# Designs tried in a protein design chat: VHH binders against F-box/kelch-repeat protein At1g67480. Part 2

Target 1, 376 residues: F-box/kelch-repeat protein At1g67480, of Arabidopsis thaliana (Mouse-ear cress) (q9cag8)
Amino acid sequence: MQAFALSGKKRIVNHGMCFSKGNLDLGSRLSENFMDDPLIPGLPDDVAKQCLALVPRARFPSMGSVCKKWRFVVQSKEFITVRRLAGMLEEWLYVLTMNAGGKDNRWEVMDCLGQKLSSLPPMPGPAKTGFKVVVVDGKLLVIAGCCMINGSLVASADVYQYDTCLNSWSRLADLEVARYDFACAEVNGHVYVVGGHGVDGESLSSAEVYDPETCTWTFIESLRRPRWGCFASAFNGKLYVMGGRSNFTIGNSKLLDVYNTQCGSWHGSKNGLTMVTAHVEVGKKLFCIDWKNHRKMSVFNAEDETWEVVALPLSGSSRAGFQFGKLSGKLLLFSSQEETGQCTLLYDPDASPGTQWKTSEIKLSGSCVCSVTITA

## First folded at step 6 (VHH)

Design c47 (from s10b, 14 letters changed)
Fold by OpenDDE, fold request of step 16:
Structure c47 (fold): chain B 376 residues (1-376), chain A 120 residues (1-120)
Amino acid sequence: as target 1 above (376 residues)
Amino acid sequence: QVQLQESGGGLVQPGGSLRLSCAASGFTFSSYAMSWVRQAPEKGLEWVSTISYSGSSTDYKDSVKGRFTVSRDNAKNTLYLQMNSLKPEDAAQYYCARGEDEWYSGFDYRGQGTQVTVSS
């Protein structure tokens, strides 16, 4: 009478913490009721918007505090359009700086003259690396990245938005796939995220696009090969993904992938750039610093599809990393060296040969991590 | 001068196996991804498989997945393609090519090829 002990395998029901998709439907719950009130009593709303558009950018947060309708208007994409038509657009430079101790990252803001403005509120979330920043519809997005938690590298899917008009941070929808060291660019009002490292450190081929209108990330066609450390740029409504590393290539890849946003398909080419430490678009030119040579930048002209090399006016043997910025159609070169007091360089692409480089009066409080220029 | 020389082709029955080899010379073999491509009569060139420079990563055309295995011996400067469960549609001239994929504007070097015939 052999007693068959039925070992009841207790199915540990992993209660997957349903992180409630807090549908921060921030867009839809603006109660229809405040929209019926006149923006300015006695004026049609279109005229009222034109009046508000004449207010200096520095006063936008105050305008947003007047009422819900004013807040709605000031944060809207339409408001930027109205300001454009009125000739009232102001360009500001936003720079994420790291202090000498590497413990504190802060956003600094400068106006078009390079004068420091008031600091941004603290960015939400933990300090991260390998994230990307992008501008869409006058908003700053800080996308994904990674941080060290208990000795392990943790990839993030978090996306934070800074409204430059309201001087406030908000959280957007998470990426579908957490990632760091990926390529990111805005194309025609959409934000594209491509490749990178995933949660296990694996190379990713997946690509996502964010639609600000729907506040959603969606997958697009994946890259032909997983790649990390790529950079992206937009030209003529197309997404260009360049450089990076793959498991198939020794060292850094020179592969180029081009995404056609109209047909939703990738095209590949060998005519890409290698790993770039910094890149920025100024006008119709792409400026890049190659990781192998920090004493020169490569300049791509989108009009004739040519490359040129421009020497950096650097003295000494410094292997200092650089980051780019842009302001008023000029290129800014920031030193990433820990030493406080490095001068910002300015490159004027329209200046006469031999006179393109100047010293900028822009002084950062720390090393430049990244920068964006936002017009509103 | 870069040279790629394929061998190992032949006549096999459906369901049979072949092992192709490609001897590489004139370049640092271990620094390049290598690929197999094939061309059937009256058809265009088609990609079959790619192997990374180190051999740590491989990729295959969907129609050959699970049947074909690409490998390399960097010490011998040799690329291999093990072809199992061969089908009539696999019959083609097989070429060794330097490069990752036709996706990225083709291959810079290709061998003379070796003929694979699959017939009952």
Scores: ipSAE 0.512, ipTM 0.790, lowest interface PAE 1.2, mean pLDDT 87
Fold by OpenDDE, look of step 9:
Structure c47 (fold): chain B 376 residues (1-376), chain A 120 residues (1-120)
Amino acid sequence: as target 1 above (376 residues)
Amino acid sequence: QVQLQESGGGLVQPGGSLRLSCAASGFTFSSYAMSWVRQAPEKGLEWVSTISYSGSSTDYKDSVKGRFTVSRDNAKNTLYLQMNSLKPEDAAQYYCARGEDEWYSGFDYRGQGTQVTVSS
């Protein structure tokens, strides 16, 4: 009579710690008390702000360390406005670089002359791919992406912000839908995220917009069809979604979706590009490198929705991939390949015909993953 | 030369069913999304349905969702439209078209059409 000991497997009910949405209402509860203190003793606050605005951008982290009120002022959108009015705005280039081993990604900062200033603090969270970067109100946002966890690709909804004035990372509100390989752009102070792949690798048609003032993501009208691998650009208050793929067509799509931010509606156009390896906006033009032809860039003019082709001054057969940067109204082409010997190219769209291309002295510590230019 | 030939149209009563077919030739059928469009008398051309190149994805006009089913047999170079629960407002000349809906690329080729009449 063998007593079958029924080993009662206690189902450890993993009480999912409801991380209470701590309303990082970081904005509102600035204790009323420190706001009553003068920014600079003996000066009206408006004058004090003007004084602070005259400080070089490289010293902003130090200013933010003086007191809570200084930190608040330096990180504010208003401060950028005051600097603009004072003619003190500085354009800096932020570049994410990958080392030869592909294991170490670092953000590098360059000044308006292309001189390396420093590296950023490490970004919080896991290393991801398929994320997008965007600039809003003088801040760098790293949005979503995916990472390999236990052999599976996991989509992220995480959003990280780097404050260029305080030299610090923070976490923003998560996307409503985790995604990677999506289109992203800033339009009129709002960040738009469109399409991509979801948690199960499904193609997404959903689109979200982030409002920095409310610190919230909200859904907007979805794309007509799910698309992934698209890129986005903004012109004249409109969001342009180009390239990528859909389940309806073989290969890369030339479709253009345009979102009107005023009416909240999409319209389609035939004047799109196929998949691009890199894109950047310079002025009213969008510069793109086609994935099939790395010897040419396509230039979109948003005013007339026309395309032009510009040949790259490349010698040899090497399919050198490029990533774009921009500085002082000029286009930078960084090599995406480890070939240590390739010079950064500079394209000046305002230069006379035949003189648009130059070699830049800008050198990165590794291959360029992405770049953003931030003016503050 | 690209050719699209529709068939299967006819007269049906309200609530009835029809199955349209489109025979495609002159191009690699399996490489293109295909669509059905229709034109009622004194109305413009309207999009009805699109099917992906592989047949794995489909899209429908809201008014036909749940009633119409687009399918394709790439081996036979044939596009189909199963129409169930037909309504008088579905009466139109139905055309097979190469391409996606009007939102994107439009249609570069269209057949001669097949007439669908819905009458009590």
Scores: ipSAE 0.507, ipTM 0.793, lowest interface PAE 1.2, mean pLDDT 87

Design t11
Fold by OpenDDE, look of step 15:
Structure t11 (fold): chain B 376 residues (1-376), chain A 120 residues (1-120)
Amino acid sequence: as target 1 above (376 residues)
Amino acid sequence: EVQLVESGGGLVQAGGSLRLSCAASGFTFSSYAVGWYRQAPGKQRVVVASITSGGSTKYSNSVKGRFTISRDNAKNTVYLQMNSLKPEDTAVYYCARDWTGDLRYYEDYWGQGTQVTVSS
């Protein structure tokens, strides 16, 4: 009686989850049909918008939940303009923090007084590094970067947008070229992405511009030399690309590349910085921390194109990394290292000499990865 | 003075293996991330592998599954085990210190490099 061992080969049917590319066409022009209804019954829409503009920023998500038309208005660029005219603009600080384990990244929101308001919903996608953040039209964009997948560094072309008014994330159009450790800045309502590392770790010279109106990325003129680890800033309608490294230079590049957005061309200068670990624009000044000197910051004045050096009020040989923030025209200095007890420092550029540095009461839940300030 | 000295390069046949070493001195090695880079003739220098102070490793796609980066803090040395070498891996290999430690490749010091040649 031969016991036929039926070896039931369980065919693991790999259900290929066809992640249907749900084109979250979030750019879907709200169907014209609901636009015929008054925003507020009994009021002209312009007056209704003015009424809505008087509502505190913290209540915008609730306003957006009232109806589709309210949602449309609250998320619009026009709404920020109406609030500006009404004198109702509020400046908030958004900080991405990392816990000691490096696995838990969270966006924290603070008001103009540095009080914690809330945490953002989790950012879509995998945890990334080497990404850039930029603000455009009151929206936070998290652009590209890289992540570890199965022990490999994978460059991303993904772009996510956070609507600060609706408290929601969406995905924008992908970059034409996936990249990390690139330069990024907003200039005249457009977002520029320049250089970085590509999918194979190669240095890139390519540059792209995003138009929020068309929701598209387009190539612009490439850099003369591939650069990675550079940063970008905008002054007087021009894009300045500084710092970073090029394979054509021994060491750190001091090359300054300037893009004229009107003529669409690059020009270069040798009046740049070396490797910058942190930078922030406050008013017409660019504040930078150079990797060689952690006790000083370099300050670029865009009006006269001069550099000055400002000492950091740091005691000891601390090799602590720093990140910048800005709030109410003041510079914030965050520690990037989990040193228990480091206070946030505040620099007031308008204060009397010798009194510019103060301790801030702003406390982060972890180390600062990056920050942006958004006014709405 | 901070110094990085690469060794272990040479000529190898395709499919062969090499182990590179980088000896570090002049700084607290255990507190820094270190990485291996390579530059082929006429090409740009590219990152190959990195290891943080905490031992977290990253690899470029081109070397994934073939190369392994490791460190010995007691010896102040970082290693790159290269297996299944290909002609495309022919390059000068460089060791570098990452000043920022864990998040970004801001290299402040480089070795002189070691030549790796993979023959067909």
Scores: ipSAE 0.019, ipTM 0.488, lowest interface PAE 6.3, mean pLDDT 84
Fold by ESMFold2, look of step 15:
Structure t11 (fold): chain B 376 residues (1-376), chain A 120 residues (1-120)
Amino acid sequence: as target 1 above (376 residues)
Amino acid sequence: EVQLVESGGGLVQAGGSLRLSCAASGFTFSSYAVGWYRQAPGKQRVVVASITSGGSTKYSNSVKGRFTISRDNAKNTVYLQMNSLKPEDTAVYYCARDWTGDLRYYEDYWGQGTQVTVSS
């Protein structure tokens, strides 16, 4: 019998190959035909997959350690489909927190009821700021950012991926242009990064897209004007970039840049927002907290491109802002500064008026830097 | 708050020289690129020169060989040495914090400007 299923590093080699830009060809490209072995002796593989789909998500790393075939199956899109049809999908919230010392970031994980699970392994590479996180194909990507080197901010092009099924980090292809304080979003399985600051601190107009099938970054059409400190959201195959600074305006600007991924071009308007302290997408709506007024949300409806305002249920004159989480179609508002007695707010945009706001029992161990939600 | 204060402008005859200074405060000066821009009467503000945190310089074609940008990180100051001045160089000169190194763009943080007038 084999001594260790984990010793092969097979997944890293397969990932590094990126399967020649086409559909996966298992018959000739793998060193061994382990797919001929049954998943479970005595069962057809389709029945075995249905049995494996009943296992709680927390056990996926253990299942991936059994053998190469189990690891391949657990990582497959078919397995997620089987779990969805069986009603077994689990939604987990991942929150990056910073301790009071400001030295360590850690990922806290919790289930759909807010009950804490284990933390992630430490992120590889040096501590950075100005990076962005995004989810694509059930994987968490941590993209670029900067660090202080010899008294200067130095942009990074590094991209790291966390695999929820293996509970491990790996490195993806670098960006073409190192950047920080840039806009980032996923559109139809592709990851877009736009603007920011480059390696010499210059403001960028360049933009690039990551294709997970080719494992490469490719330039797309640049913005007409450099933009930094901005953010992005995706709706209906379009990338909406707003907030931050632009070299062609003095002071705050409501410039909205929209990239249509089908035709590959930008369109601008003044229907955006200036700088925000937090944003999140829920359904077809984008929720933002303006940097000047933390007592309301500005809500963008992508279907008709209109804005509305929702007041936060705050008493007094608190100046502490919030960061967003998302869980089960509802917004979580985490205090951006740790204060005694401050609770997490929960907003249900689909609830009847008068019942949309509640308090949440979720408590973070530090300040929320960012969050993502991953279903598997 | 971010502050940029230009000085050293004035009236000079064509062919003369001036040295502009920009004192910066309210941010980590050594970590930023800084640029000089100018706005002639009735025209848009345009880039003149920039210098990165590492000391790399860029110039617009209209001033290459005549103007020199430099910085002193210990004094949080950027300079523009302007030689062989022409009447076309008459403008209000601004310094700005600039991350791009692309001399054709303006930044959001500007000084008050200093007038340079070149007479024939």
Scores: ipSAE 0.000, ipTM 0.152, lowest interface PAE 16.0, mean pLDDT 79

## First folded at step 7 (VHH; from c23 with S105G G106S Y107F)

Design d1
Fold by OpenDDE, fold request of step 16:
Structure d1 (fold): chain B 376 residues (1-376), chain A 120 residues (1-120)
Amino acid sequence: as target 1 above (376 residues)
Amino acid sequence: EVQLVESGGGLVQPGGSLRLSCAASGFTFSSYAMSWVRQAPGKGLEWVATISYSGSSTDYVDSVKGRFTISRDNAKKSLYLQMNSLRAEDTAVYYCARGEDEFYGSFDYRGQGTLVTVSS
């Protein structure tokens, strides 16, 4: 009596989560036909745009849901210009926060008064570190970074865009080179990415520029030598790359690399800053926190190209790290450490000497990873 | 006082080889990247090569790549430049310099230099 062992091949139905490639072909040729319809019946489109520009920013997602043409207008760079001319621009603060467990990152949004607004949709992709955030044409870009996969560090080339007007995420073109801990800044409507670490952990000298109009990354002239941990800022149409490290030096580099966007070339200067843990531009000033001394910030004045040092109003021996924010021309200092309960500091650069520092009522739900201010 | 003293320069025929040495004193040699720079007659200062503080990384101007080798001995506080396949265009005063390569060859300290002449 031969017991036929019916080897039940459990067909593991790989429910291939067909992530429907929703070709968010955001490049889908919006059929030319919707552009022929009046934006608002009975009004010229220019006048209609002026009318739409008067709507509060918080209602933009609803406006984008009216029709394809409204959606197109509300997400456009032109719409921001129309709002500017109308005096209707609203400044909002976007803060990426990390909870005490380090597992939950969320974008928090605050209005110009520091009041919390509705949360952003979840950011696409895995949780990453070493990424950079930048604002271009009223959009938030989250660029590259790295994550741990099966015990290995994996560099990313992924770029995600958040449209503040539509309250939606999209994926942009990937970087040519995956990287983390790089410098990034917007200059004249273009996004520059410089240096960092590559897929094998190698230091990079390569630099790329993103053109929002063509939706493409292109290589520019490389740095003279590989550099990582740098930050970038833009002044007068030039890209300034400061801080960071090189394999050639012990510690942080004081070298300043300057890219001239007109001639497409780098030049160097010795008048750079050391590695900074945080930086932000407020008006014509660049604020930096030095990695060696978290009790002071260095302030660069772009008008006279001078540096000043400003002491932080810290009590005791606290080695608390800070991240910067900006709102309404004021500098915000958020704690980067899990110490729940530290008050947000506010620095007013236009205040009288001795009165520049205040406490802010802004409270984050976690530690500040990064922040951006977006005006629309 | 920081001192950098170059040696090993001389007259060599095209295609020949020379080894330059630099003796460093007055600072923690192992904490600095070191460089060679050169100045040809009637020309400006040109960066030639840089070596990292540890010696693990090197960088060269394109015109000398594959021909020149920069090295260091931190224990001896010495910097070296092995120059092979020398050309007439390599004729210059060679200087040992403290620091990394900079776009304009500005170094905080530089030696007195040693003359290298490549001539038939």
Scores: ipSAE 0.361, ipTM 0.726, lowest interface PAE 1.7, mean pLDDT 86
Fold by OpenDDE, fold request of step 16:
Structure d1 (fold): chain B 376 residues (1-376), chain A 120 residues (1-120)
Amino acid sequence: as target 1 above (376 residues)
Amino acid sequence: EVQLVESGGGLVQPGGSLRLSCAASGFTFSSYAMSWVRQAPGKGLEWVATISYSGSSTDYVDSVKGRFTISRDNAKKSLYLQMNSLRAEDTAVYYCARGEDEFYGSFDYRGQGTLVTVSS
């Protein structure tokens, strides 16, 4: 009596979360028909836009709810331009925070005075690490990264956009190559993604650029060497890729890769920085914290191409990591570790020597993962 | 003082092979990427190959791919270039250099060079 053990292969039906394709078409199929209606009855549309531009930023979501045409205008790059011309631009600070357990990631928003505003809607997709955030045309992009799935690290190509004017998330086109721990920066309205680790953990040399107008990613010239853990900054219409690691160098790379967006070519230099744990651009200065020394920051002046070292006003032997923010031309220093009682520090680059550091009243609900400042 | 001393150059017929060696001293050899560069008569300096500090990664100029092999022995502080299927256009003074590809700028240290002549 041979007991045929029917090995029932349970087909794990991967319920592919059908992210409804619905929000991808919002950019292209705005039916031409609603554009024929006046924005405000009795006014030319240009005048109507100027009127709408005078409304406080906190009311933009409500304006977007009036009609399709208002929604279209409020989310447009043009609207930010109109607000700029009207002198109505407002800076807000967006901070991704993580609690001690690492389970409660949330975006916090603060106005230019550091007052907490309403929280963002939950970010779509799984919790990831190794992603980058960038601002383009008043929108927050959360790009790629990795997550643990069934004990394996999985690289992502997912890109999510938060419209800061409409208070809504959408999914953009995926990267051509899924990646994490890459360099990312905005240059002249385009978003560049460079290097990182790929799906197999391999080092990448590939680079991509996103065009918000076409909503497409395109490959550009690859880096001379695969590079991961690097950061990018933009100066004078050029993309600077610094820090990180390469298989050719021991430890952290000091190589600098510079991409000329006009010529579409890379240039190399040996005058780069090593691994940086945090960086931010404030005005024409780049502020960096070196991986090896968390008690000082390096400041690059793009005008004269000089470096200076500024001590952090830290007491004790704290090995705490830091993240940067910026608000109203000032540098913010956040703790990346939950140490009870750490205050946000503010650095004023225009203050007199010895008075640059102050305590900020900004309090986060958790450790700072990343931050962006968005003007609209 | 950093020193790089090349050897192994000579006259070879087209299709022949040579192995160049470079002896390094005066620095921690195993901490640096190393490169071979060459200068043909009447031409500028040309990058040929680079090897990572550990020897795990290599890169070559397109014209020598599949023919040349760069290698290193960190214990012996030595860099090598195996050159196979040599061509007349490979005729040059070959230099051992400390550092990465010329893409990132000039090499900080270079040897005196060894002459390779490929002629029938």
Scores: ipSAE 0.529, ipTM 0.798, lowest interface PAE 1.0, mean pLDDT 87
Fold by ESMFold2, fold request of step 16:
Structure d1 (fold): chain B 376 residues (1-376), chain A 120 residues (1-120)
Amino acid sequence: as target 1 above (376 residues)
Amino acid sequence: EVQLVESGGGLVQPGGSLRLSCAASGFTFSSYAMSWVRQAPGKGLEWVATISYSGSSTDYVDSVKGRFTISRDNAKKSLYLQMNSLRAEDTAVYYCARGEDEFYGSFDYRGQGTLVTVSS
């Protein structure tokens, strides 16, 4: 009985078999849903879904406003599968930009050709720093961070989600521990946060995982030592945490902490990087810009756990820094300084050596803070 | 136990000046190169400046050259950053860091940092 009621899944699963109230007809409630009506009158639902899959992604918010059944279908993983089989998947790049005043953040959206689309609604809540962004189930999450109160940084636990089908923000469950400057990545549909600074500015060893099915955060095994100013990437069901510091690291520590999500345990080694200013995953590779040398990328190959170096094609003077975007399996490098000539670089890791670099025509309205890529 | 405590941050107008301080304890301060690093809102860490253990050599990221001056007082075990002609882009949390090697070493930052906000 209890086994049927508690599976760690949403209320629809957990509500059904646990118990029934005699004066409440649960069977009648289940049968009164909008799924009884045809998706399009006169068409079988399978055919209707194939027709809907041909509609350009830009129209998804309109489709979701037709009725509850259309909204359910457009948001479903089945719909994405139908679009993939029909060759209709569209990849969009979402870039958070900040203007020269440092007060105005906007999410800019563009397609795979660099054509600008509608901007997102304003991000909720006060301006924060040290937050992280990830994509889960085609939705953009903005997690935690800190803000200044009376001259002190105060950690936040807030989590916000943008739903591209609804074109709206909503609030998710708070983290168990407020944090900023933490590591964050998605692994197999779950979101992990690790370390950072807490409410009193203390360094954290704690880590949490978010399950979208239960809509809850749960603690996982802590790091052996606190870690902050770090970042994370995911490969093959494992969470790789690199960069940053702990109170007990002196000198050239290249600490790499790896969490195996199947075993639920951490493994450490010194095959990481000390600090980076930007990172991005493409395929089985992690691309990093070292904080002390902006003229190269360090590239981690997750398959054999080796590092290599790729020089950036920079002529003349040094650059202040770069932020990454990715599009169609290629890297975009957005300069932190707006300069004429080689402003945005494009790197194709699969092109022949000597032809991997190009200049991109993509122009941002401000400095890139972060970016994500969502395919639907 | 190694301690690095930053102070001197605050709100300033564009074009203004601010002096950051870092009090060091728990190690032989005069034996280490020292650095300032910063983290702007929503961005990663950026190296700002380094000073050799004796104070005889300094180096700066290009964006702050001519505006910022790093200095140290080994007798007081203190590191400083004089910041002039401040710009909105200088808004960040500033950390002092202990360097193992001035040129190729990694830096150990450990304090809470001090917030500098440049706004009109």
Scores: ipSAE 0.000, ipTM 0.237, lowest interface PAE 13.1, mean pLDDT 79

